# Designs tried in a protein design chat: VHH binders against Flagellar brake protein YcgR (ycgR). Part 112

Target 1, 263 residues: Flagellar brake protein YcgR (ycgR), of Thauera aminoaromatica (c4kar8)
Amino acid sequence: MAELSTPSPASPAPLDGGRGDELEKFTLRGARQILQLLQDLITHRGLITAHTGGGHSFMTAVLKVDEERGRVVLDPSPDPQANRRALAAPRLTCVTQLDGIRIQFPLVGLGEGQDKGRPALFAPLPAEMLRLQRREFYRLQVPLAHELSCLLKAEDLARKPVEVSARVIDIGAGGVAVVVPTGAAEFVIGGTLPACRLALPDGEPIELDLEVRNLNRQTQRNGTEQLRVGLRFAALPRAADTRIQRYIFKTERALNAKARGGL
Key: E = the ipSAE of ESMFold2; O = the ipSAE of OpenDDE; V2 = 0.75 times the mean of E and O plus 0.25 times the DockQ between their complexes.

## First folded at step 13 (VHH)

Design W42 (from M9 with P107E; framework vhh_7n9e_1; at its last look DockQ between E and O 0.31; V2 from the best seeds 0.69)
Fold by ESMFold2, look of step 15:
Structure W42 (fold): chain B 263 residues (1-263), chain A 119 residues (1-119)
Amino acid sequence: as target 1 above (263 residues)
Amino acid sequence: DVQLVESGGGLVQAGGSLRLSCAASGFTFSSYAMYWGRQAPGKGREWVSGISSGGGSTAYASSVKGRFTISRDNAKNTLYLQMNNLKPEDTALYYCAKQDYESGTFEYWGQGTQVTVSS
């Protein structure tokens, strides 16, 4: 029987790891800085999404830094297939959050072994880590009680103009994320939604143009699917920017007061 | 198994036209937004265009807007890119991509089709 040639899947990194020089100022390369950031992740018990490529990932954590051997120790997945994919991958792209700031770093040369008699994954310390501390990456999680909404002007599956009132789930200086019922409208990454209206608790809704940046499907508790739409502000007037920043500041202040016992 | 097969590339003169196709299998094509990307020699891959699952929403990179038209035929599980008024800077390996609703981005699966624009 003759052998057949077949194409293979090719997947780019699922994150913005290929972004150019604008990311360089957020890149930590000093060994002491990297060790301290890893220790902070350990101290805060940060959960890490480790991407192995092809849309596959698993949850892990940094268990310790082995300074003597120059390695990080990771929690293995309970799924043996996930561990096999990780060990076969040319790199892991690790993504996590510390104090609201996105942390991203590659691990190469992953191996398996034991730590204090328990199975563990090992990798050399990363040569760099991204700490993406810039205004447009911060996202305030909107309290449900605020009932923030954004009226989107889009088209439905029948290609008819439709206005969709979407609940805002997070908001930052650079954009919002909203949720809509699956099938309520047609969205595509890179698409623009002109003349949308963002309803904040104070004042009239803000008119703004939005650009679709990401699309996720989410399943609610009742099994109903909804679409999470990540939206960038295309051109934000100064007055609108001020109102959004004021909302974020006031809400953060109120949330901090609740965390301190309501004071 | 997801499979995307690009075709329709070739050598064309500047100002010419070319139509790319992307044959899809291994998933419900009509349920996914689809995209075109390209990679010029010595450069990174760049997003070119996108189209919603029903075809009612489209988007284009500024460098191709007005010259390229994305379309889809959900009955044939096929994505298209009509490229008009081609320029030498359009020379690249062109890939189609499938929306990944778990990661929130899109993913490339095929080997691409070469477009070369001379003079």
Scores: ipSAE 0.764, ipTM 0.936, lowest interface PAE 0.7, mean pLDDT 83
Fold by OpenDDE, second read of step 14:
Structure W42 (fold): chain B 263 residues (1-263), chain A 119 residues (1-119)
Amino acid sequence: as target 1 above (263 residues)
Amino acid sequence: DVQLVESGGGLVQAGGSLRLSCAASGFTFSSYAMYWGRQAPGKGREWVSGISSGGGSTAYASSVKGRFTISRDNAKNTLYLQMNNLKPEDTALYYCAKQDYESGTFEYWGQGTQVTVSS
């Protein structure tokens, strides 16, 4: 009677470094970005699942970020055994979500102590935080004042090459949404628009290839119909990616500051 | 009501050719981009090709590029897919799809036409 050893559910393999290039796009390594994200987690009281290995986890939250000491303060588990596991673990893998975005970050060097007379767990600030969007890259709504544009190289109904200056309405790491006048050019989902030019405020336009991903007809308030074109970056140079990311972060920060009454 | 009726499928040997047709009704055909998709047994539906409303722009999946040609006759409200150099991996139920400008994607309305490529 051979006891069929039920294969132990494989611990979710650490995000092995091989899918590394795609994950890098979603990995925050900047100290300021990390601090901001942790602060956002505090503000939203986001529950965090902390994985200690061996299939064990406990629920926690970020209570405080101590910038002076370079540490994060976590809520300990009500289960003393979970806390012992956490302290014994070489690495804590923290998983949470904020605004539908999965956030994952490692903590190493976990210690226990007290924060304001309450038991707490302490760890150095994470060196990196991963923000994974399941389906859609975060899309920044482009402020009208920024006047981002994309010169689209397309074809008209007569199959003649045309250049269409399109207003960028949103931008993300993966692409842009633009609006064009109806009939300005022919579009089809899956179509490639080569050698387009994305104009950012910080310098010269970025030349890039774009792939049409969606097509929406929109009626403006004035009754004029426009075509919203969702475009994916087909091949984005690293330098361009950096510029786009910088723009997004800078703009988001400015918008958030304004929303908080700081500007 | 929107209707899409696919035809032209069949059994063909590897290296052979087929021409699929999709008859469209219930909407202004010339105002919509049109697409072909396919679903192989045990697989999800995949996009194959697209053509703009006027036919000026076309797109193809990498797996069919250079072998398949999408075209349309707006006067006949008909979409076509010429399939050349067919491979066993092209075996699938082929569907015609209409652009949905509200959702931003495309919708399949027909029952599909079966294409079987024998090695």
Scores: ipSAE 0.881, ipTM 0.968, lowest interface PAE 0.5, mean pLDDT 89
Fold by ESMFold2-Fast, scan of step 13:
Formats: structure tokens, C-alpha cells, sequence
Structure W42 (fold): chain B 263 residues (1-263), chain A 119 residues (1-119)
């Protein structure tokens, strides 16, 4: 089973869902919500990358929503071959962004014709649309100088409690990735770690319940293996969310200032 | 050559129990977290349960928590799923999966064993 993957907001690549439930909460299936989102793409002139499979894609836009006929009208590619590939494809995967929000949806049953005397592509309205805000997938790479840590409450192989001080390597609105020495504790995807403590520079450690989402092995330059543990925040209180977002924002701004020569 | 072979499925009445087994070969079983997933007719595969490499940590989907128990015998290279108080909704093909430390998830699913729960 493939893991959930979250490309950058600027990436034209489709999002992959390993566990269906991960993307389900961001998936719109209400007809009125879908119509409104498509209309928002028209209003803001959203440029869409339409993937036809086999590594092929083309740029398009929603020209209109024909609610009466239950279809969307798309701008055809100036490349006739791209249009032929699209019409031959069993489905298109459409990816776009609107004000930092990633939007992805399938189109099935693509046809060609004319809209007000001009060539157009059309398809039935999508049955679902993915709508994912930047905050839901952005990950800040934590500067080594910050020495950000999370004290994990885990269990050893004998099911005895053990505390592991883990280095935080990235952080986002939904979780953190940490590294621990191989064998420091027992981890399993779906496992919960209660009352862990995330240390941020400004204030007391934040007490959090964490869920294991992914487990990778990393080899260091000296040949020593580490375990990289992806952890999701469970039931994050507003105050904790605010502090985490503040840290991310401040660090992002500081890194951007350094990149601009210390501004 | 990694191989996972599931067994122990069958037809059982609601409220009954089954014990599934997964025989593993071709890798150091004790070094990998292991998982059970299932696929009901007309649905995608869903995660059911997981157990860490040494058995110290376990996890369960909310739909099975309290009814299913995952366990492993590292000396026998075997993973188990004890299923109690079975419901018609548990009807599915059950798969054994091995942790993939490169992708970060579970990439290798076995052939499966069918569980059918009659009402």
C-alpha cells in the first residue's frame, strides 16, 4: 500500500493517496460545493495542468460550468496532439491552485466540440474534488542550529515505557518528522504516543498526543542508521496550533531574510 | 525473495471468531513491523492493524479495536490476527503486509485469505 504523498503547492504532479482516509477529509463530494469551487476557478482565471497519463499533460482552464447539462467546458490545448491524447485518455487528472489552496479533480468522458463557435473540450462535472490548504501540507525544514526536539513517550520491545529525545527535522501544521537511533523504542504505523513534549524556543514544551504515520531508515555519513518517524498531531489544541504556526512563520521569515542577504 | 502467505480465513457466523496467520520468508522477519489490511467487495484496501518489529507496540483501526488482537512469533516468522465478535462488515479479503523502510509505509501485500461473516 503506497503512502500518502504531498507535493509542493507549486507542483503540477497529482497527489498520491496511500490510505484513502487521509485525503477523504479534504475531498468535496457535494454537488453545490463542487459547482462553487469550479466557479471560483473561472472567476480567478485559474490555470490548470491536465494530466493524461504516461507523463503527458497540457495547460487548460475552466471556461464555464454548464449546470443545465451537468458539464464543464475547458480551453483546448494549442497543440493538437495534446488534445488527441486527452480525448483518448480514460481520465484526466486536473491540478491547480487558488490563493495557496491546492485543487485536484478527475474528469472522465472528455469530448470535443464548440462553445460560442470556438473549439472547446467538455466533460461531465467531477463527482469529487480535492481541496487542500497550504497549511495542511507545508513542511518547514528545521534549521540544525535551532536544536528542536520532541520527547517521545514510547515502549520498548518488552512493552515497558521509555522516553526518547528525538531531533525534529521538519514541522508542519499537521505534524513533525523526527529522527531517533535505530532500536531506541518500538514504533509501528498507526501507533499512538501520548503526552509527548515538543520543545519550541519561545515557551514551555507543548504536550501533544502523536500518531505514527511513516517510518524510514536513514544512513548517516558514518554508516550509522537512524529511524525517521513521521508523526501526526492528534487533537491539537488551538493554543498549541498557534504556537506551532508562529514558530513556522518566524523561522520561514528568518530563512527568507538570510537568503536575501540578511534582510 | 520476500514471500508472505496468509491463511486461516473461512465462513463464520456473526459473533464468531477466526484466527488468521501469515507465514513470512525471504527476509529477517524480526527486523520489520508487520501489518494486516483488508479489502471488502467493491472497496479499496484499508489498514486494519499493525505490530512493531519486537511486538512492543500495536495499533488498530477504530472499527476493529477491542475485537481484534494482532500478535507475532519471531521464532516462527509468523504474524497472527485473532478476530473476535465478527460482524458482517468484517467480510473481506485479508492481507499481510511488511513495513517498507524505503517508502516509509507498507508496500508488500500477500495473496490474502477470505473471511466471510454471515448474518
Amino acid sequence: as target 1 above (263 residues)
Amino acid sequence: DVQLVESGGGLVQAGGSLRLSCAASGFTFSSYAMYWGRQAPGKGREWVSGISSGGGSTAYASSVKGRFTISRDNAKNTLYLQMNNLKPEDTALYYCAKQDYESGTFEYWGQGTQVTVSS
Scores: ipSAE 0.772, ipTM 0.936, lowest interface PAE 0.8, mean pLDDT 85
ESMFold2 (binder alone), look of step 15: mean pLDDT 83; pTM 0.835
OpenDDE, look of step 15: ipSAE 0.874; ipTM 0.965

Design W44 (from M9 with P107S; framework vhh_7n9e_1; at its last look DockQ between E and O 0.24; V2 from the best seeds 0.68)
Fold by ESMFold2, look of step 18:
Structure W44 (fold): chain B 263 residues (1-263), chain A 119 residues (1-119)
Amino acid sequence: as target 1 above (263 residues)
Amino acid sequence: DVQLVESGGGLVQAGGSLRLSCAASGFTFSSYAMYWGRQAPGKGREWVSGISSGGGSTAYASSVKGRFTISRDNAKNTLYLQMNNLKPEDTALYYCAKQDYESGTFSYWGQGTQVTVSS
């Protein structure tokens, strides 16, 4: 699809320390779920970075799942040293992506052998797999007629406060995406915008803190440059969350009703 | 032909300071937000700091806020990281990165500069 390739991209790294309890909600432990996810990796021919420890890794792929023996079969490295490190490692940490979702799982008890006369690596099925569903939140594309806006409290080139009224183009449980004219304010990934105001159609605007998560440039048909700013809600109070969810639900229902009535 | 060349690393005692530089070429530097990241031994790369294209907005990881200052000189196509009150935990290979407005995130292009902080 429309992925941007970067020259000489950095290898994916495993998550540091598992981040305590935050990752538990993304952890799959059901046998059926694990088998399905491994099958999906096989079907999509996903490339996997296998980390052997000590900063070493190699590229591999899941060749098959042997359900009868409860094992996964991996493509060995053409580098014999990488294979030796993998076989000596107490754990192989596998990292990959599937449709933009980061997948991570450990393999223990790695062994070598043959599959249909070809060298292969194998291990018991992982007891758990991490699926960081980065797109787990639905994003409502905001109907233009709603004219949803967010007043951003940002800074200009001189680090002076500016207020920018930005059109909201999508909204979900975790944030919004807005568009602003290029140069309207200074934005940087990781920057925080305190006390912004999200104007929903009904009621008073919601005051909320936002964090910049991504920045895209877009050229409109008339040649005008716009900046798409992806914003995360920081510490969203429950009352604000409820109003946002209600807006999303009501708008979805209205759009669905028009689609059915318009058939 | 984007090129980012990091420099200014070295060995320094805990509590000391270093200033890192990143020389940029092959693109219009003043049109891009820029970032610093680092990779400590046995860990993945982590974002450290960012600065907007004109320098009007800055951001820092919580672990370095108040100790590190990002800046840029658009006339010299150079990004800086002033690191004060350095700790052994800051020991890492430091990289600069360029905003990628098509992907919406940032990318590393250089080899990095080593910072080692002794106890």
Scores: ipSAE 0.786, ipTM 0.940, lowest interface PAE 0.7, mean pLDDT 83
Fold by ESMFold2-Fast, scan of step 13:
Structure W44 (fold): chain B 263 residues (1-263), chain A 119 residues (1-119)
Amino acid sequence: as target 1 above (263 residues)
Amino acid sequence: DVQLVESGGGLVQAGGSLRLSCAASGFTFSSYAMYWGRQAPGKGREWVSGISSGGGSTAYASSVKGRFTISRDNAKNTLYLQMNNLKPEDTALYYCAKQDYESGTFSYWGQGTQVTVSS
C-alpha cells in the first residue's frame, strides 16, 4: 500500500516529492526565518536525522550557526563510515522536530573541519526549510510528569502473544510514538496491534488499533538502548479523537502559559 | 558491507505462483526486520510485505493480503516471498529491504528481481 510506504509525520524519515505545491505554504525562504529556526534547534538541543541517500542516515545536531560565513556547524557521527558517506553525498536531507512541528531541510556542499579544536561538519545555510504546522503533522512532546502509557498487544520471538506497557513520548492527531525495551516484543512496519489501551490522565484507557509506521533505536542518556515505535491510529471513534485533542490542547496551553514567563 | 541479492523472478501466467528469495550478508540478519517492495513500470516503489526479526509478526499491503506469504530462515540468512494467484498488476521489479533503525524506515540494497505476469 502507498499509505504504508509514507513516513509518519513524527518519523525521522524524509517526506518525498509529489507534494511540492501543497508544501510551498510551509516552506521558509527568508534568511532571518531560517537563522531563527536553526538557532531554535540549537537552543532546544534538537536531534537531527541526516539522510545521505541509498538508505543511509546518521544522527547529528546543529552545534552552531556561523552567520558571518553563512554556514552551519554539525556534530559528526561517531561512525567514520557514516561521515565519509555524508561527505560524498551530493545532498543531505535533514529531518527533525521542534515542539511537535516537523522540520525538514537540505544541506548541500558538506565539508569537514574543526570547531574549537573538535571535529565538525560544515555546510552552507540552507536556502529553504520546511516547517509543517498542519494539524496532521503536529506532535505534542508528552511531559515526563504525565507518565502517559500505552499497553501494546504484540508477539514475542516465540510467536507468543505478549503485552508490553510502553511510555508515550509524543502524541498527535494521527498517532503516538512510544518507547519499549529492546527485545520486549516483535515489531514490523505495517504490522497491526489490535485492542491496545492508551492511558490518558483523565478517564478510562482508550482502546484502539495501532499500526506500526516506524522503528528507531535510540541511546538513552544513561547509555542503554531503547526501541522507539511510531504508531498510527487505525480509525478513531469520535469520542476517542475528542479526548486526545482535548489532552493535546490542554497540555500545550499549560506549556505555553509556563513559557510566557520567559518572554 | 550490507548486501541483499534478490532471485526467483520470471514470467508467469495469471493465476500462477512464484517464490522469491533474498540472500542477505554483511549484517546480523536475525536482528533486523526485513521487507519486500516492488516498482511497476512508470510507477513509484511501493511496500508489499514485512516480517519481524524473529518472524513472530508479519504485515502485508492490502493488494496482496491472502495471496502472498513472507517468511525467513535466520539460519540461512534468507528472506522469502511466496506469491500465489498472481495478477497482471503484480508485474514489477521486486526488491527486498532491511530495517534501518536510524532513519526509522527500511532501505533497499539490491538490483531486484523481475516478475512479469501475463494475462
Scores: ipSAE 0.791, ipTM 0.943, lowest interface PAE 0.7, mean pLDDT 85
Fold by OpenDDE, second read of step 14:
Structure W44 (fold): chain B 263 residues (1-263), chain A 119 residues (1-119)
Amino acid sequence: as target 1 above (263 residues)
Amino acid sequence: DVQLVESGGGLVQAGGSLRLSCAASGFTFSSYAMYWGRQAPGKGREWVSGISSGGGSTAYASSVKGRFTISRDNAKNTLYLQMNNLKPEDTALYYCAKQDYESGTFSYWGQGTQVTVSS
């Protein structure tokens, strides 16, 4: 009986870096603030998705904050391979939520050891923690059954206009993450894709401009490489925003109901 | 090891022009989007421009749009930034950055090249 490894919930895409200036408003750099937030994560037993790069992540938790040594103690993965990846990674991107607020922070210099005789991961205290207070940064993982798509208007290597139908993997008030075949189009962070079409289940596609905010290469289980493109909504009409919010809300409710055994 | 070496900075009068170069090594240059950033005195680092791996797509910060042109020569592993109509507010240390497809963002690797625009 092959234990169907439950697909690890799609790690929330790294925060679509709003204008560096906007993110600064939500970035905690104070040592005391950072310590407090980490302590809050401990208190609430917040599960953390730690991204190791290459599309890999594992679930962890902050077990302890060692202020004297200036380090955070993390729960290691039950998967030894995940721990090896974590230790080999130059940087972990930790993502979690506390009270509906998305928290993201980097850890660098990860090491392994023991805490009170138990295996643990250690890292220096993060230099900064991003606390996104606005619901606008919440990203819904789109169920595969919904088959959301976004028609991207981009250019190929020859600067020829191309239309790429991209699957939407997550959506929030601020944007979408999509996957495209590698080489389907040319993308650059900060680039604008005009007059794209987001298809929602509730009606006609929404025409909108999209700004590229992040680019991730992902290797699928079958070995095929894909490009994950994080896209920000540029100048989203109010009506479109309402539709997107409604979709997100409806979908979340349905997912929660299903998780509770109600569907 | 990834290396990015910026050059071409200097002192120029307002309205003048400079062309920055970034020599890349230690990776397949043609496979990566590349970027320019800058850091003015007392300010944080800001994104200036980006170019896709093949050069087919470009992007610019609003502050430099219409004045700066990013380009690349993949055969020479070199990134360029043509800066025209320079302004005193363009005074900064300019950095070349490489796309990081794992993190989804880009990383600066070089020491930068100083651009100073005098009034």
Scores: ipSAE 0.887, ipTM 0.969, lowest interface PAE 0.5, mean pLDDT 88
ESMFold2, look of step 15: ipSAE 0.764; ipTM 0.935
ESMFold2 (binder alone), look of step 15: mean pLDDT 84; pTM 0.839
OpenDDE, look of step 15: ipSAE 0.870; ipTM 0.963
ESMFold2 (binder alone), look of step 18: mean pLDDT 83; pTM 0.832
OpenDDE, look of step 18: ipSAE 0.878; ipTM 0.965
ESMFold2, look of step 19: ipSAE 0.772; ipTM 0.936
ESMFold2 (binder alone), look of step 19: mean pLDDT 84; pTM 0.839
OpenDDE, look of step 19: ipSAE 0.875; ipTM 0.965

Design W46 (from M9 with P107L; framework vhh_7n9e_1)
Fold by ESMFold2-Fast, scan of step 13:
Structure W46 (fold): chain B 263 residues (1-263), chain A 119 residues (1-119)
Amino acid sequence: as target 1 above (263 residues)
Amino acid sequence: DVQLVESGGGLVQAGGSLRLSCAASGFTFSSYAMYWGRQAPGKGREWVSGISSGGGSTAYASSVKGRFTISRDNAKNTLYLQMNNLKPEDTALYYCAKQDYESGTFLYWGQGTQVTVSS
């Protein structure tokens, strides 16, 4: 359950070191993928926060990937003390973002020298890079006018099947958040809801297996309680993925057009 | 204040069984989903199982599914984990956790109970 403990993709703070196994699906280990991601950071002039331990960090950037020597070239800090701390550190944890995608990677064996006559820091290429895709964390807030619903297949107190029609409040590539009346069914984090039906405005309902990831209780202004259920798509067919993405893009485009026309 | 007290751990041989208990106080136990997690030496905490507030829904990590059974007694404010066919890899400190409906996740409150499985 990475999403139960993962900070925002845009957060400058490093991710908890104990979550490596849960974040494996977001971890790049192939040399080609690592080289391409580092090149993307160069192309976008991405600022990197390098954590040196003991609560210390400094701002840097990847200046160059030296494939022949298997190393990255980094921009040194204008603060000499920050550079001394970095060189003394056994490991740097580098955190950046690229178009809303969180990127985190370790650097071990930092050295100093010069690149084309200018001061530079050098480190071997990282063996792994964490890339938390914007796509998986993006959520479209569903307009009330769309009346988007999901028919949940769940269980009651006696473990008997029940069907609950839930209003979809947000939707992304990885799942939906829905609201249900408190007591409508039994939910638990990690529980699987098979053969649920997501009703999009255009076309037939999409049959989906869903996994419960989050459970929040909300008290409405009128004093009634409702349960917000965060649901992950399991085994999403490509046709369903295409329809969901089409709905998201179409709705986002319409909302952007309305915002620009309204003011 | 929320209090969770785990018990029932011990030393057992591979293939053996143990039943863990968690005694809860300081909140309305029957209104909260409850969870078991574990932490093996040198590793992070791992979710093991969960049960809904009324007991109608349960969930298990793939590593324990079919071997462990979670249950609860709301009249006694007690959560249970029946562990069968124990493996050396199940060796860990086992923690009871309470659903937090504000954050949407669950939180560990107890000291844990040690389970050691010999090969």
Scores: ipSAE 0.762, ipTM 0.938, lowest interface PAE 1.0, mean pLDDT 84
Fold by OpenDDE, second read of step 14:
Structure W46 (fold): chain B 263 residues (1-263), chain A 119 residues (1-119)
Amino acid sequence: as target 1 above (263 residues)
Amino acid sequence: DVQLVESGGGLVQAGGSLRLSCAASGFTFSSYAMYWGRQAPGKGREWVSGISSGGGSTAYASSVKGRFTISRDNAKNTLYLQMNNLKPEDTALYYCAKQDYESGTFLYWGQGTQVTVSS
């Protein structure tokens, strides 16, 4: 009776390669935000995969945040060798998930000691923490030349119906990200926007229901604040799905051809 | 400092009602969408409901839709959750959360208020 070793959930690999600019949007650098997030990890007893480099990692947890000393207390590994690796590493890359959001943060200056008579690892508070929502679907960055737009049907602060024309910045099989002027409409994560219209270059707009999944305020280089809205396709007709997939495929091919010097 | 203080929880029989409150301080309450979440024993945190900054848009988890109503009083810096027709599966620690527009999700939440629904 071969004990089917349940494959240990593959520790999410550290996010190396995201374009630096996109990662900045999801990077917390505020001391208060960092403290709060660490406290949340404590409260939820979040398991953390700590990567020590060289393909090695161990499971840990944040046990305590010591604000006075500016340090985080981690649970040491039951494996002494893992702890030695951790202490020898110039940097730990900690990866965890909270509420479906991937969290990644570096720890530098790891030391060992005791907390309340128990062995513990100590590190200075991280300078930054990355919070990334798992994108379930590949997202195509929409070329500016395509001028994709989505007419959003929403409500304003006075609960009056408003239509907001939003520029589509990325699109995937599961949804779109759009940008709108701040204050153009009210949004809430989990909210549904019914009977919206997605304009594709190949024909008439697609009518569809959208669900708000993410809301980010972004400041442009010119100082103008915009709201990035991540939207999921709530109900997509098959014909619409086919059109969207075709658009994505065609656009990707064109972009790749251009990148290869063919256009 | 951002503070969220939940209240109104308690023991209630199945089919009963509770009204939760969340007192907010340390930020401009009216500028942020607010949310309710809950965590049942041994389970992960679950999103329950959300309301936009002005209260014009609301959202509900499918499990509570039609039974729960989220509202807010921006003048009082208070978030509410009216819970009707409560079920044993609604038993959880309920917490309010503040939208974080930098990360695109909820970052701040209170200590929670316990709701226990008996069969």
Scores: ipSAE 0.751, ipTM 0.919, lowest interface PAE 0.6, mean pLDDT 86

